VH-VL binders against q10081. Designs and how they scored, part 13

Target 1, 150 residues: q10081
Amino acid sequence: MSNLEFVYKYFNSLDVKELYDIYLLRTNVFVVEQKCAYPEVDEIDLKCGHLMLRNANGKLVAYARLIPEQQQTVRIGRVVVDPDERKNGYGRKLMLQALETSKQEFSSSKTFVLSSQEYAQPLYRSVGFKKCSDAYLEDGIPHVEMRLEL

## First folded at step 4 (VH-VL)

Design s35 (framework fv_temelimab)
Fold by ESMFold2-Fast, scan of step 4:
Structure s35 (fold): chain C 150 residues (1-150), chain A 121 residues (1-121), chain B 106 residues (1-106)
Amino acid sequence: as target 1 above (150 residues)
Amino acid sequence: QVQLVQSGAEVKKPGSSVKVSCKASGYTFTDYYMHWVRQAPGQGLEWIGAIDPSDSYTAYNQKFKGRATITADKSTSTAYMELSSLRSEDTAVYYCARGYEDTAMVPFDYWGQGTLVTVSS
Amino acid sequence: QIQLTQSPSSLSASVGDRVTITCSASQSISWMYWYQQKPGKAPKAWIYAASSLQSGVPSRFSGSGSGTDYTLTISSLQPEDFATYYCQQYSSYPLTFGGGTKVEIK
C-alpha cells in the first residue's frame, strides 16, 4: 500500500517541519493528554534516530525514537499515535517498522528493549516483546521492561 | 461496523462451569485485547481479565485466578471466558469489551450486549 | 490495587440542573475514564483521558481532574442523561471501576 510512508532520520537530518511535527505530536500525547509536568524533550533526542509514519495527506500519525544502546541492543522509546488516528492499527505498523528499520540502521542489533506502561503491553507483545522485569515506577506510573531477541 | 456479539443467557447449578463466547467483527481481531467484565444485579462493574488474541497472553484479576480461563480462537474471531466452581454470588451479566492497547490509552470502546449467567440451586 | 471511590452513590436532579460527580483514587493515576450505563444496557465509553469526550457525547458533559481527584460534570441535565456513571482507572492491574453514581429523575 502506498498511502502510508515511513521516514527515518537522525536528529541532524530532520528539517524544521519534521521537528515541529514530532514535538507537537509528542507533547499533545505525553504532556497534554497525560496532564503531567514531566520533561518530555531530553538530550537523548539529539543522539538517536526518529521514525515517522505519515498518512496519504502527509500528516504525522505515529512516531517512535530508536536509541542504540550497548551490547547490540536498541531501545525503542516515545512510541506515540496521533489521538485522532488511534483506531487505524498504526501502533502495530509502527512497531513492525521500528524493528525492520533497526535491523537496517544498526546491523549488529540482536536485542530490542522498551519500558512499557502496564496497560500498553498488548501492543508490544503483538510484535514479539515479552515482559522481563517486575513492575517499577517511572514518573509515578507502573511500568515493566520488555525485551525481544532475534 | 465493529460488533461484539455474545452467547445467550445461561442458568447453572452451583459447582458447575459456564463458558461465555464473544464473537468479534468489523476489525482485525488480533490487533486488540479482549477484556471481560461482570456486573452482579444492582451492583457495579468488576474486571475479570483480558486476552491478547495475537499470542494468547492473558491477564487476570487475582480474585478470579484459578477459576476463570480466558481463551481466543483467531480462526473464528471469538473470545471465551470460562468460569468454574460457580457459586450463587457469580450470578451476573458478563460483558466482553475491546481494549485498544496502542500507546493511546483509549477506554473500552466497544462492548458486547452482555450475557446473563444465573447460578441457582 | 487501586480503589476508586465515587460520590455521591446516587443523586436526584431535574432537567436543566447542573450535576457534578466525583471520583477519588487511592493513589495517583495518569488516566481516568468515565462510562455511561442505562438500565438493561452495556456501558458506553463516555470520557477518556480525564477530560476528552468520546465521539457522540454531548458538549454539556465535561471531565476534569488529575492525580487522585476527578470529576464529571453535566452543565444542563437532559432526560437522556438519567443513567449510572462509572469511573475507571487504566494505570495498573487489576483494572478497577468506581462504585457508580446513579443520576435519577427528581
Scores: ipSAE 0.014, ipTM 0.612, lowest interface PAE 7.4, mean pLDDT 85

Design s36 (framework fv_temelimab)
Fold by ESMFold2-Fast, scan of step 4:
Parts: sequence; C-alpha cells; structure tokens
Structure s36 (fold): chain C 150 residues (1-150), chain A 121 residues (1-121), chain B 106 residues (1-106)
Amino acid sequence: as target 1 above (150 residues)
Amino acid sequence: QVQLVQSGAEVKKPGSSVKVSCKASGYTFTDYYMHWVRQAPGQGLEWIGAIDPSDSYTAYNQKFKGRATITADKSTSTAYMELSSLRSEDTAVYYCARGYEDTAMVPFDYWGQGTLVTVSS
Amino acid sequence: QIQLTQSPSSLSASVGDRVTITCSASSSVSYMYWYQQKPGKAPKAWIYAASSLQSGVPSRFSGSGSGTDYTLTISSLQPEDFATYYCQQYSSYPLTFGGGTKVEIK
C-alpha cells in the first residue's frame, strides 16, 4: 500500500491502541500544547466517526472526528496534526479525506461545517470552506463558523 | 531549497507609493500564504497583511486598509506589497514571509532578506 | 486586537546562564510562536505551537505556556544565542508580535 493510510471507525469499532493514540494526540495538542485545563473528552466521541491518518511507521499523524447533524450536514471537529508532522501537508490531506469519507458514510451529505480558530482558516479555505459568521469565543479563543456546500 | 528574494531598497517622497516584490522559489507557490511584515528602525515587528496566491484572497491589518495592496502573480511566483500615501513613519524594513497553513500552527518559516524603504524628501 | 507584552525588554547574561523570557497576551491564544532575530538579519522561526522546536534549533531552548502566559527558556546560554527574541500569536487577526526581548552578552 501507499506510505499513508486513512482509517475510519465509529467508537465501538476502535481498538484499545487506536483509542490510546487518538486521545494522546488530542490531549497533547488541545490540552498540553495549549495547556488548557478544559475537558477534551466528551460524549460526542461515543456517537461519531473517527478519521485517522497514519504514516508508513503506523504513527497517528492526523485526526478528525465526523459528526452527522440534521439536514444532510456533517460537522468536522477535533482537527489535529501531530506537531512534528505539520510541514508535510497532512492537514489538507486529512480535510480532503474527511469530505470524501463523509460522502461515503453519510449518504446525501452536501453541507459541511466546522468551528475554526482564526489561524486555521487558511487550511479550511484551501479545501473550499468559507467563513459564515462573525468571530465568537469558544473556551476564550476566537473562532469563526465555516461552511462548505457541494 | 526554499528562497524568498525581495526587490532592492527604495527612497520615496512623502505622498508617493512604493511597490515591493518577493520572488518565491523551491516550493509550490500556491500552497502557502505570503505575509508582509515591517520593522521600523529600532522597533519591533508589525504585520501588514497576507495573500493566498491560489485564489487571491487577502487579509489586512486595519491600520493599513486603504493604503496597502497585496497581490500575487502565479506565473512568476511573485508576491507584491504596494503602500500608498507614504509618510515618514512608513520608513522601515519590509519583509515577506511564508506561512504554511497545514494545521495553521506552523510559524513564518522562511523570510525574505528585507527591503529598506526610506520616506524622505 | 491581541496585544503581546514581553518581559524583560532586555537582559544581560553570561555564557552558561539560564535565561527565561515571558510573553503575556491580552486575550487567550491557541498557540504562541517565537522568532530569533540577529542585527541586520530577518527573523528566524525558532519555536512553534508554544513548545515545539523548529528544525535546527538547539535542545537547550524550550517553550511553555498556555492561554495568556508563555515563556521561552534557554537552559545554558551560548555565544550564538545573543539576539532579540519575539513572540507572535496567530489566533486572531491582525497577527501581532511582542515588543521583543534583547539578550545581550554581559
């Protein structure tokens, strides 16, 4: 196979090692690097899909969760790339795969939404998202809602 | 190898305009934002704005809106920053810098050498 | 606009000293970035995402912090480390830099 592999699973299909990798990456990026003492794990994790990008060595290098919402809408959240891997184009590759996986897993998905920190807007714009709200605070950090309609 | 090469120093009169260029090489020009930052003599760094060369989207610091115009030419892999209605306080070294937005947590990893713009009569 | 305040504005230190530079933001930021600038040269990316070292940066450098308070530490200062260090936020437009901390030889 190729050097990179995408794996998509719902919570109950995750094995222990995958669960460990996901929470380690999310905690290291959202909690340890930001050093915020906010709850990272939530009940949505139990009800959504988990998209993993692994390198040739099996390391989890990027991750996002896909949350089906009403009206043919999918919310993409917890988008992270391993800090050591940020210059490899993995974020863009992850987002493109998130869109394709959503189309396959959630039939008739045509609208994609996400809450973007201001620094992350260029990544999401590069795959077609457009800002659709004014800035708002989420955990004290400025965000904007972004939307893509196919 | 990645390189950002800027145009040479300029001496301009108050009220005129200056256009600084930044020629990129060694990477896919449309994969990265190009930012413009200035530094007045003995002072700190000040962000002017940025362009996404893939679609010409621009973002500006409100302080420079109406005076700064950032453009990009994909055919020559060159970004430009034009500043109009020049004042003495616009005397500064102007830098272009590449922003890699993969997770948007990557810094400005490559910088041009800087262009000194002096505004005087 | 998010204002970044660096402390101290300058410091004098000797080779082998431990140096700590702080950066405080007026509002919470997701990540802090640090740049090293030597006289007459463009800044160089030094630390990204608060704590990750840019390729080629010596391991004596470290970054830490969250929310509004961030630090850059040099565990054992070397001659090549004398420079001005700037923090930068990329959480909100306009992008802003701290005022800089000049690390001078004693």
Scores: ipSAE 0.015, ipTM 0.621, lowest interface PAE 6.4, mean pLDDT 86

Design s37 (framework fv_temelimab)
Fold by ESMFold2-Fast, scan of step 4:
Structure s37 (fold): chain C 150 residues (1-150), chain A 121 residues (1-121), chain B 106 residues (1-106)
Amino acid sequence: as target 1 above (150 residues)
Amino acid sequence: QVQLVQSGAEVKKPGSSVKVSCKASGYTFTDYYMHWVRQAPGQGLEWIGAIDPSDSYTAYNQKFKGRATITADKSTSTAYMELSSLRSEDTAVYYCARGYEDTAMVPFDYWGQGTLVTVSS
Amino acid sequence: QIQLTQSPSSLSASVGDRVTITCSASQYISYMYWYQQKPGKAPKAWIYAASSLQSGVPSRFSGSGSGTDYTLTISSLQPEDFATYYCQQYSSYPLTFGGGTKVEIK
């Protein structure tokens, strides 16, 4: 198997090349590929943790941000896998690591939540998340809220 | 390599049930959802539902909920779709199809050969 | 339930022609998927995530679009391309398919 490396940093610890890689990947998927109407870059990026999965060549192949919320809750957002690297199981590896990293960084956290576009729901179910809302539109895009306890 | 092999054609009476099988080989059965899709003669494709074989989670098209039951047997790498209370409009070719689960839940990259179910008048 | 409308329902074309078929969704979808089906055969995955070609699909095929409007294009039609093409959305349950576009010999 190729050597994979997980790297977790808060915004102020990111170097310029890490920041470039993150925004390039997020923009290519959410803006260029999906053409989502909402702003991709936001001020939450400055306040949350950034989880990166790199392959043996140092390429950023998957990413998620971890947002501490009230009531011992962590919100996982901006989950993305490089289009060239899909079907390698990186999304599942990323989500499992996001849970482990959240437990280490936010040791009081007991609940994990995310807003899932409906196509991604099976990925999140595979790591224990359960749907906890009816489908709703966010900027015209169908979403469901999902939750995992511990 | 990867193959999905379905059971043979069935002729059923109205009001009966049919159970179609789909045997998977060439991959880890629990890593993929198995979907069921039907196609009436000369018509388009209609999604019935899916199962995650790893935990037996199922999702159904509400049109078929209560009549369709999708199951999976991990020991034989076989998925099943049972449709009850059959009517003439259930006459169709029924396909199983594998769905890859990552950030994109498609494509249905491998399909079974199809099973023709004919419901007699 | 998301409705997918394909246009045209059928078209006649000659080898070497450029063929364009469209799929319109009743609401936003994140990804459109395309399948090729020949008579008596199961559908084959053809294009996924709007624009990515499935392994083995010739480069004369391309997919484009976003939001509610998606297109499949064949730049130079070959004899083996005569088939019915279906779009599919995977953004919302129940999963739905378009009505299909039959590409016929002129």
Scores: ipSAE 0.108, ipTM 0.716, lowest interface PAE 4.9, mean pLDDT 87

Design s38 (framework fv_temelimab)
Fold by ESMFold2-Fast, scan of step 4:
Structure s38 (fold): chain C 150 residues (1-150), chain A 121 residues (1-121), chain B 106 residues (1-106)
Amino acid sequence: as target 1 above (150 residues)
Amino acid sequence: QVQLVQSGAEVKKPGSSVKVSCKASGYTFTDYYMHWVRQAPGQGLEWIGAIDPSDSYTAYNQKFKGRATITADKSTSTAYMELSSLRSEDTAVYYCARGYEDTAMVPFDYWGQGTLVTVSS
Amino acid sequence: QIQLTQSPSSLSASVGDRVTITCSASQGIGYMYWYQQKPGKAPKAWIYAASSLQSGVPSRFSGSGSGTDYTLTISSLQPEDFATYYCQQYSSYPLTFGGGTKVEIK
């Protein structure tokens, strides 16, 4: 018996409330909290899978999107944890589930990639990702590409 | 100060089930995962699964999924591992171990003393 | 699942010898952990995050490595070091351990 639920859906299977929860969380973290100049909502949302972690009260506490790419590669993006729920281990729970869900949904996947801000690297390293590029600026914010090979 | 104390040795018949307990003290029980690891005689270590006592989230090794059930009682700071449909190959010492999962920077830093489960016919 | 292969499975050494144990992962991992286990006892956390020593572990022990290849080294083996050493990955479920390396006295 778990009080946490993981739900994975492609865009066309999301209901209106799920869509609302996802964009509210992403906007509050990336736009409001982090002041990122990224175009937060993009067309990739229509073509990728959406992984949601809800707590016992049904609140969306963490989220990531899983983007199938060429050459047996899955890109994990828009990784967010609700600011009020940080330090509950949700980021690591989310990443571990993202890898397992990707293996199930994209069975040929051998490589996982993501673009990481400097502060987030320890989380991604904890689940096997290694830095594979020099630092680069994405909308003025330092990032590194990280990769996990199966 | 931190201690994990496990229940005593058990002898079971094939097809039965066993439930091992692990009582934690000296820390806030809900701040750490409790993992279960077994070791067959003369063999290495094998991870069974884990529970987060704060929300009852569980993770299992697929090899044991369906036979192993891990639970926790916050009121007594006690974790349990129940293994059903026992076979002779399940004869092993079963350990509980504390882990901090937020970043996985901390190893299994405290272990119970182990519980020998013997399955014989 | 991530398979961890330890080499050698056993070794015989004398007090004062330099001992090196290796652990190779079947895929990239974030951190490698090492445990020391003596006969009849539970394992003890020994090295974490590839190279950090647990409190109380003597400085003659060191860990190194990244990616898929990791090592545990004992610079000058002491009598209390005779034990079995296990590596562990913490990157993916199921969590896995290496097969162990038994360090025996010559």
Scores: ipSAE 0.015, ipTM 0.621, lowest interface PAE 6.4, mean pLDDT 86

Design s39 (framework fv_temelimab)
Fold by ESMFold2-Fast, scan of step 4:
Structure s39 (fold): chain C 150 residues (1-150), chain A 121 residues (1-121), chain B 106 residues (1-106)
Amino acid sequence: as target 1 above (150 residues)
Amino acid sequence: QVQLVQSGAEVKKPGSSVKVSCKASGYTFTDYYMHWVRQAPGQGLEWIGAIDPSDSYTAYNQKFKGRATITADKSTSTAYMELSSLRSEDTAVYYCARGYEDTAMVPFDYWGQGTLVTVSS
Amino acid sequence: QIQLTQSPSSLSASVGDRVTITCSASQSISYMYWYQQKPGKAPKAWIYDASSLESGVPSRFSGSGSGTDYTLTISSLQPEDFATYYCQQYSSYPLTFGGGTKVEIK
């Protein structure tokens, strides 16, 4: 028993309320906050794992998806923290849990990768990721590829 | 309580360099980035760069790259910003500011008191 | 890189007035912050993540906006609120600030 709970599920194991919470959080952060019409929901959601962080009241406060790739690689994407819950260290806690969960669910994983918005690099560096590309545009926003090898 | 205390005012000649210090207390120095921002008299704020004290990673505004050098000393919890080849347009108040780097939290939640650097002949 | 334009550059208002300051970005941004600066003092963090008030900021302040357009509103101006307010983006390096809006007593 703790104030925070991590839950990890593949898409087909998510219940309706979990789906609602995930898409509400993701659209509020990636679409509404940026006032941009991006296709936030994609087919990868159907084939990957979903990591949820809930507070003591059951509110979804942070989320990431874990995508198994070729060559013992896991891609971490859609990393988001509820705007009302920032400054609580949830992003770092989420990333540390994402690495741990990936090791448990994808035991052969040796490499972790992600596409980071330029401003978010410090979060990922804090858990061991390093920049491995020049900046590029993704949905019109500058990004860099980052990698962590065990 | 968190405090950032900067070194005192400086008067420099054109072409010289200046090194401003920022001593941190009240938190774990290596858990936060230290940013440097300047403000010319009557003007707005301009970001110079930042350092991660845990591994000395630095990021610079390209405008200052080659002239600004940001360093940190973990043993004294002190960050430094050195600016070389000074010109009159570098006359400004220089601030250090702490940034919490967890999903781009407020970059500058605590600020030093500022150091006035005057470049004159 | 990202240019932030604040409007107006200055305004004169009376105690009790509603004040609105805008900040427009040259491209869509992910995080917008607001700072309050009084003469001769360092800026203070005031609003983070567009709409969340820093601890100790009076409830008469609010922030809103997303994408390229952001606003800071003071619902009932008090004497202690006369200051210059700056917006700041944290989407890409270099980090940039708006030109500032000076709120003056009328």
Scores: ipSAE 0.029, ipTM 0.636, lowest interface PAE 5.6, mean pLDDT 86

Design s4 (framework fv_temelimab)
Fold by ESMFold2-Fast, scan of step 4:
Structure s4 (fold): chain C 150 residues (1-150), chain A 121 residues (1-121), chain B 106 residues (1-106)
Amino acid sequence: as target 1 above (150 residues)
Amino acid sequence: QVQLVQSGAEVKKPGSSVKVSCKASGYTFTDYYMHWVRQAPGQGLEWIGAIDPSDSYTAYNQKFKGRATITADKSTSTAYMELSSLRSEDTAVYYCARGYEDTWMVPFDYWGQGTLVTVSS
Amino acid sequence: QIQLTQSPSSLSASVGDRVTITCSASQSISYMYWYQQKPGKAPKAWIYAASSLQSGVPSRFSGSGSGTDYTLTISSLQPEDFATYYCQQYSSYPLTFGGGTKVEIK
């Protein structure tokens, strides 16, 4: 999109403002809005890539982290869209870019996985993910594993 | 402008089947799920199931499994819900509703006008 | 399946009153959604993600809650607000609705 910008950085390349924006968005959605009692910030943040979607005004409107795993697999986590910016298709744009960025950054990647809340499955299915587990509880909320293979 | 236009009212006998249509316009039909919800007279809302028109994936409420069949025709941007083995308690207004692909949105942001299905002998 | 219980089933109120309706889930959910339905009409999306107002919804409406307990509040009831309100969870299939709360004129 001409007025949207995707930015991808590893933790050590993030500047202070980017770090602030990421944790503000993540805590507002996962901790404040969803009331998740789980620690939001973890050490995986230090070892993974961070994908940011900004609007024309520079606001962080969507985010995901890309975690390289064994066997040419990338796990996509912490997928969030700013509550004030929903209805713009940013979640789908973010997921499509996450796949493209993963192919560029992890060139041997053949498999993409994520843990999806049950209601979130339509978004992930729209970009090619398929359910690959029975439902399980994470923080009391039903989830399923989803996979996309190239 | 997004519109969902449903087929007209039906009167059916017990044991028969009914097929309700929902024609979508004003958006890319394959980008959104189509849900089906019913409401018996004076009662609340009950989810029947949904279809992803892009690959025909369906999800059903187990209560309707085996009786409800949801399909979609990409060429006409039309979704269908067929309910078989009708009984009097299936008398209801049947709605189609668009499901947004964004996980944080209301799953039913646009609704059809409803189709009254009456099951009587 | 996740059961949603709305309270009260109906209430009578006057124009200008503060109205609160509640929705309780049988297990923790991420978000609650609310719909407004007027007689003879399809439901309208009203509040999404527990607290966000759908476009065109007056600011006198608000939503709050998390986990299992959610509320819809109307700060100053207007004549056009007399309707039935339904909560809905989108955390697990099958999708389920509350029984509805009918807001009636006193």
Scores: ipSAE 0.237, ipTM 0.752, lowest interface PAE 4.3, mean pLDDT 88

Design s40 (framework fv_temelimab)
Fold by ESMFold2-Fast, scan of step 4:
Structure s40 (fold): chain C 150 residues (1-150), chain A 121 residues (1-121), chain B 106 residues (1-106)
Amino acid sequence: as target 1 above (150 residues)
Amino acid sequence: QVQLVQSGAEVKKPGSSVKVSCKASGYTFTDYYMHWVRQAPGQGLEWIGAIDPSDSYTAYNQKFKGRATITADKSTSTAYMELSSLRSEDTAVYYCARGYEDTAMVPFDYWGQGTLVTVSS
Amino acid sequence: QIQLTQSPSSLSASVGDRVTITCSASQSISYMYWYQQKPGKAPKAWIYDASNLETGVPSRFSGSGSGTDYTLTISSLQPEDFATYYCQQYSSYPLTFGGGTKVEIK
């Protein structure tokens, strides 16, 4: 029994507090926790949609960005769940909502892609993604490309 | 509520195969991975592999690939691990453990009680 | 394969002592977990995501670390803390565990 709310906004529709929450969460997970020494904030943020999952208290508990690409393809990136909120099923709920939101926001979305760290493959497979590449290094961390086609 | 119940202890001869079962209850069987981990007497933990019961996708530790086969039966909410070409060094307690596929975590949050497999002549 | 090295392999300490055990990974990892295992029983999830205590774990336990170096600390050892503690990485397959640290109370 949780009262959760999904909020989706393009970058220019984000308010200051939403932007702060997003970068705080992303920095704490990707930079501090995962110790990645590469720029977390990039220009893609300015040109994509941002999906937020908030709990009953308004806390940002999960987030992903939705990047429209060519050929009716949407790339899902920066998938994170607040470390204090893991084990609540929020990652799966987020991914299912990302697919639904993409179908509504991006005309004729048929293909979804993402770059998955090896450990995260089970999450993405649980919502229908399948591995479509051999392992490769991204920022020094092993990844595989995954795809879902409707 | 959540419970994993494994089959009983087995004594096997070298070269034979053993199939251990793990019956899950108290949750939706297809929502979680089932992992298999073994522990030789007095030694540490070793991951064998996992199955996604929703589509039977499996992942294996390469050390066991070709000898271990992990399967799942949705109708009975039971996972199985079969190990072939048994050697004396396969003597161990074999555990099933539930993995939660939320985010960057697959915590082994619930474990079976363990099944002792003894390989001796 | 990511190798996890735990130190020490075993220790004996008195009730009330501060105990620290370490886990070092052969490469940077995203998520570290700790399990407590008592003799004859299955391991029990103890600390998740390096520093978060599982429900029911006493507050005298804490976890810390990032990248390649992780630590589990018991601030004031109690008799019920007799167990072997294992670290486990969840960054890539195969999933791997440390060799374990056996904590014995004097």
Scores: ipSAE 0.062, ipTM 0.672, lowest interface PAE 5.2, mean pLDDT 86

Design s41 (framework fv_temelimab)
Fold by ESMFold2-Fast, scan of step 4:
Structure s41 (fold): chain C 150 residues (1-150), chain A 121 residues (1-121), chain B 106 residues (1-106)
Amino acid sequence: as target 1 above (150 residues)
Amino acid sequence: QVQLVQSGAEVKKPGSSVKVSCKASGYTFTDYYMHWVRQAPGQGLEWIGAIDPSDSYTAYNQKFKGRATITADKSTSTAYMELSSLRSEDTAVYYCARGYEDTAMVPFDYWGQGTLVTVSS
Amino acid sequence: QIQLTQSPSSLSASVGDRVTITCSASQSISYMYWYQQKPGKAPKAWIYYASSLQSGVPSRFSGSGSGTDYTLTISSLQPEDFATYYCQQYSSYPLTFGGGTKVEIK
């Protein structure tokens, strides 16, 4: 195992390099790799928490945002692992930390939700999420809603 | 090193069942899905299904009408694919392959050597 | 089920030729994967996420495409490249493969 570090910050606490790293990773994966032509950066980024996983060299290798919602619910979104760093178990480590960080930051959270592409369901199931909707299109891509109750 | 070692070739009669094994080594068995793919002689690849060994969750290609059953034994790091009611068109090489599902599916990066199942009367 | 149509089903080419094979999906997908298979061997992961080369794959290989249309290109065919290439999608279950493109010696 390399020395991995989790860092969690709200938008206004991000420094310029952290912000650069986050948008570079998200754009390279969601826009360039996945060819999604829709706007990646949105207003939710200003209102949510940002969870970063960095390797020993300080490189951002995985990221997710944590969005507090109504009814003691936290939505986990923009889950991404650097393409060069896949197969290192970082997605699973990130998800487990997202749940732990959410419990620490949002003490009343009871429910976690996310919108999953079909191929990504195994990752989320591995940390306890269950499918809770029929398939629907998001940006033209099949998704299912997934839920985890504490 | 990662290895997937499959059971040996089998010759079966129509209507019988076959159970192919795939023994994994060199990694944590429960961290990866195990997929099963077949290939009839001279034909293309066809996905049968997959299992998550950590909780025995399975997904199947419904083309097999429930004839395929995929299981895993964590204690021996072995996955199994059983196909019942065999027909001559089930003659194929059957492969196990590991998949690591993250934020995007990682390709089937390690494959077993294949098991030839011949169905003939 | 998402159907993947590869073209051509086979082609004959000479060493040094530029080879292009295509894979068309019946609906838009997020990721396309390519496998190389030589006779009597299991397939090998070759290209993932449409354009990323697996470790050890020569740089003469490239992948491109988005939505429904994807392409694998070999810029200068070498003797060891004669094989059958398969595309695969993982946007929806059941997972599906294209019919394969056999690249043969001319």
Scores: ipSAE 0.046, ipTM 0.661, lowest interface PAE 5.2, mean pLDDT 86

Design s42 (framework fv_temelimab)
Fold by ESMFold2-Fast, scan of step 4:
Structure s42 (fold): chain C 150 residues (1-150), chain A 121 residues (1-121), chain B 106 residues (1-106)
Amino acid sequence: as target 1 above (150 residues)
Amino acid sequence: QVQLVQSGAEVKKPGSSVKVSCKASGYTFTDYYMHWVRQAPGQGLEWIGAIDPSDSYTAYNQKFKGRATITADKSTSTAYMELSSLRSEDTAVYYCARGYEDTAMVPFDYWGQGTLVTVSS
Amino acid sequence: QIQLTQSPSSLSASVGDRVTITCSASQSISYMYWYQQKPGKAPKAWIYGASSLESGVPSRFSGSGSGTDYTLTISSLQPEDFATYYCQQYSSYPLTFGGGTKVEIK
């Protein structure tokens, strides 16, 4: 496969090109492709970690943010794979790295949570997450809460 | 090389049950969901349900919940769909199809050849 | 449950013609997939993520759309394009397909 590199940074450590790449990818997927009718950029971005997966050419191919919460919990959000790079298993690689990075950066992390669109459940189940709520609407889109405990 | 090979055609009487098999090869069976889709003669496609072979988690179309049972055998890399209380309206070609795990993609990239189930009245 | 409406249900066109088929969803969806099905065969994945062609799909095919409205276009119809095309959503369970559009060459 292509040489891939994971890069993790807190917001204030991001350079301008990394910030540009993150918002370009998130906007192209969540706003343009998915038409998600909620503010994409939010205050949480300023207070969380950003996990980037880059290919050999330096292209950002997948991304997730890692949000430390109370009770040794990390919320994983804004999980996205570049449309040109789908079907390469990058989503699963990203999730496995998100768990590993969270253990390194947020010592004593015991619980991981996320809000999953229904179509994305197979990805999250593949790395050990289990549904812990009934389906609910978030911005008009069906979601389920998922949890992984160490 | 990925292959999904289904069991042969069945002719059933109303009120009976049918169990269709789908044997997977060429990939790690537990890494992908297996979906079941049917198509009545000359009609469109209808999703029945899916299974995660790694832990036997299932999801069903509510229309078939209670009549359809989807199972998987990891030792033989085979998925099954059993449909009970058959009616003439259940006459259809039944397909198994593999689904991706990616956040943005759950297309059915490989399909079985189909199993014709005929329910005569 | 998300309903998908395809239009037209069937069409006939000449080799070289531009053909457009549409798929409308009853509510906004995140991803639209298209399948090609030839008589007596299983459906084949054709377009994913609304606009990305599956490996081996000729470049004369294209997909577009977002939200509730999606299209599949064939820029220059060929004899091997005789088939029924189905759209599919995977935003919500149960997964649903459009009614299909049968493309016949004159």
Scores: ipSAE 0.254, ipTM 0.739, lowest interface PAE 4.1, mean pLDDT 87

